# VHH binders against Flagellar brake protein YcgR (ycgR), part 19

Target 1, 263 residues: Flagellar brake protein YcgR (ycgR), of Thauera aminoaromatica (c4kar8)
Amino acid sequence: MAELSTPSPASPAPLDGGRGDELEKFTLRGARQILQLLQDLITHRGLITAHTGGGHSFMTAVLKVDEERGRVVLDPSPDPQANRRALAAPRLTCVTQLDGIRIQFPLVGLGEGQDKGRPALFAPLPAEMLRLQRREFYRLQVPLAHELSCLLKAEDLARKPVEVSARVIDIGAGGVAVVVPTGAAEFVIGGTLPACRLALPDGEPIELDLEVRNLNRQTQRNGTEQLRVGLRFAALPRAADTRIQRYIFKTERALNAKARGGL

## First folded at step 4 (VHH)

Design B7 (from yb5 with Y32D; framework vhh_7yz9_2)
Fold by ESMFold2-Fast, scan of step 4:
Structure B7 (fold): chain B 263 residues (1-263), chain A 118 residues (1-118)
Amino acid sequence: as target 1 above (263 residues)
Amino acid sequence: QWQLVESGGGLVQAGGSLRLSCTASGSIFSDDAMGWYRQTAGNEREWVAFISSGGYTTYADSVKGRFTISRDNAKNTVYLQMNSLKPEDTAVYYCAADRLYSWGPEYWGQGTPVTVSS
């Protein structure tokens, strides 16, 4: 828990801030590698967060790779506003995970149309895709059934103290990503939320300070909007670190066993 | 019936390197998370590093950037590469399988001593 100089791994947000040259070794540029990775996202039903800029994103998925036309077909948002933002954006930054590995790629030249009679978004195949196999970027997607929560001590729009029980959507060695209803509390990037309580299975809630690292207003596939907040662990005690890692490994093991058809 | 056997410990000067190996016998390797723990006299065993069956790795803050955990499933072996060793790293090192999980049996190796002189 020494001070991290790396980008926050706590949320499926785009990587930025001087890491471009360091990420070159994780960048795929081969046409066959890119096609295979996109097909893997289809096969594994990879849910993608597409960032349209201005702190806005929406949930999508790759529906199809059209090799002959050199393009991908994406699931449009049920929210017309999210689709308008995407079409107006100079580029989408798509972020997803496959088996705990962070995958990120740009799409430029987004258009709309129909695929077999159904609305769809189209974009040329990306020229590059980032595949990060580093521990600091690993994020466990928290199973919905685990009902993992974090009680945040924040402020409302009037700067009055408020406690928000937020659902934890992903967790890693450096932090968590949580979701809150839009407007439930005010968050400031770089701000500290003191004495928050992370509820993990098996034991008392962990009390810790969290730093706000990123904010994203995300339109869900059902058309509702939520605020995703990326939170960094500040000065995490060793016992808490061990409990978090135990949860991550135990959950990954269970997911791996299920994928292989285990008992 | 399954066992973990550690090797590779020894005496080393501060700033030096050692590679620890842990070989599993029986069917306890491919699906199990593997870890390294260490114990100094008078203290309980403390976690050093973990590697999941899927290859996800984590490290205690005291060893981040200096130690690397890896596994070779074909050899049923997990490794701990220890670089830039400090006198504070002096301990008996233990390999463990399922140590942190309530749903698997806990397997321990016998331990391998590491002494780092100043």
Scores: ipSAE 0.000, ipTM 0.111, lowest interface PAE 22.3, mean pLDDT 77

Design B8 (from yb5 with A33D; framework vhh_7yz9_2)
Fold by ESMFold2-Fast, scan of step 4:
Structure B8 (fold): chain B 263 residues (1-263), chain A 118 residues (1-118)
Amino acid sequence: as target 1 above (263 residues)
Amino acid sequence: QWQLVESGGGLVQAGGSLRLSCTASGSIFSDYDMGWYRQTAGNEREWVAFISSGGYTTYADSVKGRFTISRDNAKNTVYLQMNSLKPEDTAVYYCAADRLYSWGPEYWGQGTPVTVSS
C-alpha cells in the first residue's frame, strides 16, 4: 500500500498447495481488495514470475486492469515458446512481492490479443489473491551488487561429483533460490546437497546442507532462459540462522532507506 | 494421499458422445482444482478442460463448445462430457488434481483411452 514501496523481483517458486488451510487467513476474495492490489502492482511496476507448469515460468507484469471487461492485461514474453506454454496451461500461478509482502494468485483462462496495437495476454480477474505478511514467507531479492553465491556440491550428467558456483537470487528464513549455469549439474527434486557453502558479505562462507525443492526454467524479459533451483535449508545451526537473518534485516533496511530517498 | 481413477473411455463414432469420470480416493476433494489433459502418440500432454474448487471452468480452444467439465464434491468425482466428437479427439485422457497455489498438477490418473472413428 505504501507509495514509496520499491517493487521487488518476483519469487521464483510458489508455496506448497498443502498449506492451503494455513494460508486462508491471508487470502483476499473481495473484488475491491483484489482490484486494489492489482492496481498497486501496476503503480509500483511489480515484476511477476508466472509459472506455467512442468517446471517452466516467465517474467511478466500487469500492464492494465480492465474493470469493465473484468480482466487483467499482462506483458507477454519475448520468447514465443513461453507464451505458447502459458496459453496451453490451465492456470498460471503468479508470484510477486510488494514492499516485502509476498503476493501470489492464479490466472485461469489466458488468451492472447493486442492492447493499443501491442501484443498482450489477457485473463479474467483472479477470484483470490494471497497476501502474506508473515516473516517466514519473506524472500529478500538479493541485490546484484552483493554478488551472493552458493557453492553447490552436486553431480554432473555422468553422475560424477562437481562443485558449482551458483548466484543467489533470493533468500529467506527457510532457504535460497539460485541460478545455475546451463549444463553444470543435474538436480533431482528431494535430493540432498551436503556441505554447500553460502557466501554472505562480511564473513566466512556458511557451510550447510541443502535440499532441492524445485527446478524452474525461467524465461527473462529479454528472452533469455535461466535454470533456477529452489533450495531448502535441511539443517540450520543457530549461528548460521543468526547470520542469515542479520543479512536479510540489514539489506531490507538499506533497501527501504533507498526507496524513501528515491526520485 | 491422492489416487485418481478414470473411467468412461472407449470407441465412439465421429459426432458421438462420451462422458469421462474421475474419482478421487484417500483424501479430501473439494479444496482441489481438477483438470483433464490428453496425449496423442509422439506429443506432450495438452490441457483440455479445468474446473476450480469454486466451480470456475476453462476450456482449450479446440474443445470449447463441445466439451463440458463438471464436478460432484459429494462423490469426489470430476466429469468430462464430450459431445460432437471428432477423429482428432482420439487420445489417452488423464485427469489431474492441482493444489491451490501450486504451479501444476500434483496427482495424475492412469489415463483412459478414447478412440473416435470416422
Scores: ipSAE 0.006, ipTM 0.308, lowest interface PAE 10.1, mean pLDDT 80

Design B86 (from yc9 with Y33A S56Y; framework vhh_7yz9_2)
Fold by ESMFold2-Fast, scan of step 4:
Structure B86 (fold): chain B 263 residues (1-263), chain A 118 residues (1-118)
Amino acid sequence: as target 1 above (263 residues)
Amino acid sequence: QWQLVESGGGLVQAGGSLRLSCTASGFTVDDYAMGWYRQTAGNEREWVAFITSEGYTTYADSVKGRFTISRDNAKNTVYLQMNSLKPEDTAVYYCAKYTPSWLGQDYWGQGTPVTVSS
């Protein structure tokens, strides 16, 4: 006979052991990305399975994020023994899903106390979160001070080759958005720009094939019009992918540190 | 090649203070979450204090208000300042570099013993 139980979200065993470098590209390290994902868990009432080790786990949820103190507030288990195991554990491994996307993150330094007169668990913000979503891309707004540019190999209206140095305004794991002067080159959605050069602050320019994904004419506050071009990375080598993600990670961390160091 | 070396342990009387140091080589402590753990004979390691890459700190309830975790970027060192020590604080203290489980293993030091006499 079949047992009828309340359906629970599918939650595979925690991923561990550093098996292959494949998971590194799905690892969120930027404080803003982490804060946003935790806020998404709050907004969507995401239930979390917190693994305490030794085959034990309990159900919890993120109740709030205390950005000033760099902490998350978690709903304690109704089972006091589960809470005692969690507090004694060297870490919690938290596993959840949002819209079919697997999310995993560690919490280290768990403590207990009160939040608004109610029992709560507290932990520092995780430094890393795993988000297994292979087709979506985060976009970092590039600081003007970085003077990030991409040399585009494109064509003009007469189909003559032209090189355009474009300012990179945002960058993600899947591509960049650039600004070009109106009339500098002609772009066709779905067209490929071969052997373009992305100049990151550290090291040699990265040679990339870029696919035109979108085009947008934007009027600036000074009344001038600029063309914004969304470009997808085609066949990105692993070394280039690692370097781009390192730039994104370090820049997000620096921006977060500046924000927290402000008055 | 990563290495963590703890120092500063020893014998101290109840109510006294000790400062533990954890010096890293092969990586920069500012880039990682770092923690202090302790272990008594026959028991598993328990967490004591944690500092994130952003500099946020947290403490086990048993040491809150008495212990302070900090770091010195120039010396690539994490500290644990222990004040108002109690006999119950007697343990071997370990420094750890936290690593997410899906990317690898934590890196641990060899530990430094602390004995608090009554």
Scores: ipSAE 0.310, ipTM 0.626, lowest interface PAE 2.4, mean pLDDT 80

Design B88 (from yc9 with S56W; framework vhh_7yz9_2)
Fold by ESMFold2-Fast, scan of step 4:
Structure B88 (fold): chain B 263 residues (1-263), chain A 118 residues (1-118)
Amino acid sequence: as target 1 above (263 residues)
Amino acid sequence: QWQLVESGGGLVQAGGSLRLSCTASGFTVDDYYMGWYRQTAGNEREWVAFITSEGWTTYADSVKGRFTISRDNAKNTVYLQMNSLKPEDTAVYYCAKYTPSWLGQDYWGQGTPVTVSS
């Protein structure tokens, strides 16, 4: 399994198996549908981040689909070590997007050779491809300048109620990821945190119930530990959903404008 | 419930042949990408061969022309026929079922050791 990769602002980390039941409806398995989607990636010159596992990734693109041999042809990395890691990997997890639609697919059995006299990587056609609208499963990397916080209602190590102000590092339609100093509170996967308060830059805090989905302890360079907590919106009124989506869309638009050298 | 059991490894002289078997229970091998990979002590796992649900095969450059991957649906078994074995092929060989990460984890067998003497 591909794991954590070097962060890229344009290509968030691969989705994991914890959402399998929810993602089934977005999974393409028909050979014709897969071929058409791969051709669309070629036509639109879609850039792909290929995760090779062990925290490594490289940028590639689909150069060609060879239907007769059931293969996809990929652009190799200019870094020979990245290509060696890819060839040794049990799996590549490919993440891309076109016109706001997130696309993710695995490639196994990667080989190298030449296409039209140029170096190329080859893999069997994927058996499945995930096709998601970006706005349904997109995670916005929250700008530090926004100082987004979520006041969590949790328990300390002695199981006493505690309120913790946690920094929001990413946000999507379904939840947030926050950072908490290790030892500030105890979290249990599957546990519910009631009546938490999400502070957005413009307006009153949103009161909502959060479910703990994942935990990751990160040791900083100075020796301090931080806990990254993934939190799902357990129940979200339409008005709150609208405000969160509005924040995501506005911030994404502003970040895209900066990337283009404009607004 | 899901299980992969490898067999067929052993000691063989350079230039010899071995046939590895991987029998699955709890799922049907023909529905998945199935593969073989190998690992020596102190090194990362490397893939050897894959077979897709459609029956297409791919091989690592180091084994092309020498190894053949196949499957038998009636026996729910994947095979790796290894010919012209070299000392460099010495490793523990693992059978794996690959899935997209968003649909679940890969399933691995316990491995079968292969030692090729010079």
Scores: ipSAE 0.176, ipTM 0.575, lowest interface PAE 4.7, mean pLDDT 80

Design B89 (from yc9 with V29F; framework vhh_7yz9_2)
Fold by ESMFold2-Fast, scan of step 4:
Structure B89 (fold): chain B 263 residues (1-263), chain A 118 residues (1-118)
Amino acid sequence: as target 1 above (263 residues)
Amino acid sequence: QWQLVESGGGLVQAGGSLRLSCTASGFTFDDYYMGWYRQTAGNEREWVAFITSEGSTTYADSVKGRFTISRDNAKNTVYLQMNSLKPEDTAVYYCAKYTPSWLGQDYWGQGTPVTVSS
């Protein structure tokens, strides 16, 4: 039997250096803490979005921690182009979540090699890892079973208005991240998408204005490329805010119950 | 301001040895990861070796057992000892400084050419 498919992981944009002093207290630098956190990512099959710079990223995972050589072993992309970008990058910024907690860490000196005869990427163990357990930065990874979508009002290459149904992959107090089919629409960072419709369970779609905050062309583990768009709630009515928060808390409760082996 | 100056490149016959040096200035050398990359004309840069601030080393499979990276913190210098050189090691070799922090700035030197003849 094939293993159950993993839901698409959340792919939030990396936290920027402008908040560095606020984030210092959430930064792990102890070797044992770093090793334990990497092992937790292996145990829970945490999917990692590795940002290579220039708006590019790829999906990876920690396959192994090699304590003897002081390195981490990563799953390479089936897309050789994604691997070449990663190897040319001076630094990978790795972003993932574990039980709703944002995990971010740098990998420096990425190389190619083999692990038990299989191609692998490897890098020295990170000197630090961010483990951010703050509610205002919390992003709920949307379960695939919820089929959460947002109808975006955007423009095509000819600047003609187009409506695109995009799958919501994560949601937080400040916005959503969505997957857009390749070629469906054009997006510009800082651009406003008016009168979009967010389909939440238990009610009518929420009409809201969204601002494009980030764009990422992500190579998936099957080698296909998708466009991930980070969208900020430009003006969120109180009723909409309440419904979004209720959805987040309710879904988190349900996921926590499943993790604990609830009914 | 960061400055990295590579030296020690040149022409050598296959099977020979070279030692590359990279001297850093403008910062506290001891706190940073140091590494070596190489690039052939028309190709992307590939990393060769890294050394952490604590002295732990990591090597690309193509150079394992032949190259050794080391550092001398008193001289603000990182070295690459290259033994059993092969024609395919012909490249421009670059020194790089990496901040171990996710907030840091990374810097590269201007490179030193190495040519290995058959």
Scores: ipSAE 0.049, ipTM 0.389, lowest interface PAE 5.7, mean pLDDT 80

Design B9 (from yb5 with A33E; framework vhh_7yz9_2)
Fold by ESMFold2-Fast, scan of step 4:
Structure B9 (fold): chain B 263 residues (1-263), chain A 118 residues (1-118)
Amino acid sequence: as target 1 above (263 residues)
Amino acid sequence: QWQLVESGGGLVQAGGSLRLSCTASGSIFSDYEMGWYRQTAGNEREWVAFISSGGYTTYADSVKGRFTISRDNAKNTVYLQMNSLKPEDTAVYYCAADRLYSWGPEYWGQGTPVTVSS
């Protein structure tokens, strides 16, 4: 057996097409705009997924912006290995959402130290931040209570067919992200998974073809490694597209209403 | 979409030099951040060097001062100049392309082997 290459992580940003130059119009480069956006993340206590490269990530938050020193202060991971990976990485790719808007920015030159006597991670202020205001890039974080799943038709290490039930963690117009136990199946970027079954809360499972777009390995608190797989909808039938969009809209409205105390 | 093709690997004696090249086809190269990773048997790929679309470079501590990453946007090519090679540098080297706002590398090359004899 040839050794399998580590799957490449791919950005979810180019869902529904796009090029690097197309993201320029969503890129903030003004120092004032960057400072304001970072302050908004602090004010709203936005949780940030920091990708350290090699398919690894950890949860963090911006604790403080030190404008005079040109630095951002981040909450370290409770996992010491995640912090070591972050410090060794050439950069962190930080991803979050604020009021449904995807925000993404790089941090380069990460260091460790203390803020008011507590452990902290420090990085220079980013020169650029991406603020995606287009609905096509929106990803609904699926409530755990909905128990959304997708039955994936994939291959094991020996290229034999296997079926894996995967939990859907986010869903958008162009695809879903799922979590699977590490080792349950092998995935290759650009590979197609035919006749998968997406189970929505209301109605029959939707049978559809999925393309693998990204892979990320996350170590959980129990020590179990989970693989996060980003999957693009292939040629999606109109009826299936309508059901998915309806689910997203209904769930988003319900979450917004609860946040406002209206429902 | 587009592909990355590496070249320049081979056998070299300790203390020698090699220059790896990676060319991108069918895409807008200048908007991508480019990097080099390496992998030895039984280990995961490790980052070696990175160059941004604007030319900012970073290096892993193990290669800093010995390796230099550069790019030629007119030729859609990224280079890794490896000097003062050590047996520990023996690995398969991979070119990777990423956008500033991605999870990590979006595209990988096929890999090119480098063997450093003692």
Scores: ipSAE 0.005, ipTM 0.270, lowest interface PAE 10.7, mean pLDDT 78

Design B90 (from yc9 with Y33W; framework vhh_7yz9_2)
Fold by ESMFold2-Fast, scan of step 4:
Structure B90 (fold): chain B 263 residues (1-263), chain A 118 residues (1-118)
Amino acid sequence: as target 1 above (263 residues)
Amino acid sequence: QWQLVESGGGLVQAGGSLRLSCTASGFTVDDYWMGWYRQTAGNEREWVAFITSEGSTTYADSVKGRFTISRDNAKNTVYLQMNSLKPEDTAVYYCAKYTPSWLGQDYWGQGTPVTVSS
């Protein structure tokens, strides 16, 4: 099985050109609009997942927009291999989120150098940025403080059943993205994980059947590598759907209130 | 439709030079970002250089200062001038029409092999 699959609405994986006609109206091409959106990402310290191809990605951030030189300055990975993959990649597909809105843009011609005496990655300003305001693609980035986990019922290398407690990093209407320690279990795109248990705050864990939609090896900002697994809700009882939606709404509201300096 | 045809590869001694050419048909090269990529046996393709529709150029660190990308709009051709070649530059070199759009597909040529003897 391939490491990459067609992304689900809840997946952090990049959207491909197959949805191009539907997404054209959400594509920004104006130079000032692009500059403003990049500046918004800097202001909100938005973390970016940069996909380098071959199922690999790393965490970065826009540190600066250099309008005079027409380029963006990115935070390099502490993992030298991730940086080498990025520099070798024909294109970086950058995926991030601002106020629950999916933002995706390509970077081509990545180079490395220094900014203010520190290592940095440089790329020309993107010619296009997707700002996807469709509610079905909304993904809540789960705060680390919530310690949201999903107990996965999977198999190891020997096809023996194992239970893996995975940290939930993304949650949406159609599924979750989780982080699994390297070597903890084997995953097959299209495979079903039955009777997994999603632990939400304020209640009993929700029992769910999950379908594996995508796999991505991601290098974290601290240099460690982890497997990100995109999981689709195969069957979602109404009560579970209501609890998930309530969690997303309450968490987003709390994050928005905090960002605006309100109580 | 579109077509990209690479030429100019071959065998060269370390320290030598080669100029690769990429001739396009079905579209105009100065309307697009154009790039060069290379691939060694058993490895994924890596980008080498690109030139934007405005004429700005960017290079991979491994080739910066040694390689120069350029274009001749009248001939609808993109070039890669490779100087001070190293054995590590041995690869199949591909020309690509690049759309800097997340919606776009990259168009690739058939490739031209370059072997650098030590």
Scores: ipSAE 0.014, ipTM 0.373, lowest interface PAE 6.9, mean pLDDT 80

Design B91 (from yc9 with L103E; framework vhh_7yz9_2)
Fold by ESMFold2-Fast, scan of step 4:
Structure B91 (fold): chain B 263 residues (1-263), chain A 118 residues (1-118)
Amino acid sequence: as target 1 above (263 residues)
Amino acid sequence: QWQLVESGGGLVQAGGSLRLSCTASGFTVDDYYMGWYRQTAGNEREWVAFITSEGSTTYADSVKGRFTISRDNAKNTVYLQMNSLKPEDTAVYYCAKYTPSWEGQDYWGQGTPVTVSS
């Protein structure tokens, strides 16, 4: 029958950095607000990328919020190694989106057990959740049907120039996240990839320079490992910016129409 | 500015007990999620026990029923009571204060070594 080729939904990399006083106004610390946001993630079937450190992550979801015990129940990975890394990690950084709004929260004290006879991961309720409503943090998860790609100009393991066609999994005003085959190219955080070509519908590919912002080896729901590369737009021309914004807007509208139509 | 100081580690025979202490300065422990982690030779740090700001506790399966995490808010100190110790519990034990990823890394103490003989 059909080959299992379920790609993971695109998830933005975690925000890193110092104290983040600018982000205080986007931070939820009230217990009721946190509970409501977690319930909204359950209701909307939000897929979560859980980062375990060392460039590793896995796909999960909130299955349940146990208000009485003050804990969340998470869907374990089908990859036992991903679950072992998560349980050993000092912290999980969970990243997801709800209606185009970036949501990020940490989980600490992760344990394993069973919920209603099925394997599950448990953690105390997060002490805070970040809910970013800024345009530059918005990431559209690219529908698979769009087959969006970016031709990357990179170097292989021997430092020889190579071209890699990468699938675009999310896109925003500031950049894209792509998936590349393992071993196809070397990526260095802070490195520049010149003259890459982003293919959007309805026009010629956009030629632009991309900066590598993050690298994550992600275990998918089917147990397959992939390399996700976060790329920032450098020197983006206004015409290109306009085309990217139109694509995002048009695709959001179409996705919202499908959701309202019961699809 | 913050500081975490661990103490109470040492050499103990299998089946014995130890109580680890973690005293904080620069913040109040009952306002934060606090945990104990350990690192064995050649391995990455793994979590052991966690206490929330509300006082709820969670334990790794390997220590559940043997270890107890608690705090004394008046002393600004977090404890790990370790009972029925096994050779596999041999590690350097670290106290940590949770920090959101967008505010930086978790704050760690210097660690206190625990050696459990067979």
Scores: ipSAE 0.040, ipTM 0.465, lowest interface PAE 7.2, mean pLDDT 81

Design B92 (from yc9 with L103Y; framework vhh_7yz9_2)
Fold by ESMFold2-Fast, scan of step 4:
Structure B92 (fold): chain B 263 residues (1-263), chain A 118 residues (1-118)
Amino acid sequence: as target 1 above (263 residues)
Amino acid sequence: QWQLVESGGGLVQAGGSLRLSCTASGFTVDDYYMGWYRQTAGNEREWVAFITSEGSTTYADSVKGRFTISRDNAKNTVYLQMNSLKPEDTAVYYCAKYTPSWYGQDYWGQGTPVTVSS
């Protein structure tokens, strides 16, 4: 695999308008295309990270599309505070993936109500959706069974060195997203974490320098909060890059084979 | 090409009322999500209220029940009716146009100052 250009951050942080003209060809505006993509997210039970602003987000999913009323129905957070933040936000930025393809769309005019007697969030259908097909934005959702971890060398609140074993949530050519316990370490956007160790299922841990690209406090579907940290590979030896790419391709092929009726 | 002009700010005593106006030119307000932000010295802009193209409204918890956003499409104007004003409402108020796109450009006016005395 060829070396890719600068990839998106590992965190499910939204892409901004700085590349709007470049990403225009990946933007869907047809009502039928938008409806089909939303139905695909329902069919594949796609988890959506909904960003409410101020560094806050929560995990949701599209429960159904009401084509007649022109709206989507979303799974509310079990955390009432997350739902209040969402309802107060002028815009939700929703980020998800479908078969490794990054999908991003806005929801505006969020309301609350009930669907089949259960609490639900409602929003008008988005006017456009980004469906980004470029390889440098591909992120593999790491299977829980792989127990992928990264040992971070960071500082605590008192600026003392600390080592934190962080669970890897997703991985791509340019970085990883990890979850860390709240208060375990201090992270500064743009800061470098030297000599961290990425543990892949096969072989020795990979020693690498990581740059903090984004921080996000996420309310999970069970109501607990976690800190997600997006980390960019600051410098990556060719051998390490090859091992990471091989892991991604091997895992993707295994997941595709399983989905198509393989073991 | 785009312009938002706010007016109606001023000095008012606590418990009083003010109505802010925002007149748009270069676009039609009923085609967009429109809203109000406010900013005090040393703080980031705080969202206050918005109205969707379909007329649905939402409000920040700090102003809910006291402020009302509305629009007059014929006058291409958005209003913020502010009742039961508190000293904490003292700020510069900005009218904003939201673009309902994943990378759309939002626009703000120049702002109108509101001072609430005790």
Scores: ipSAE 0.016, ipTM 0.359, lowest interface PAE 6.0, mean pLDDT 80

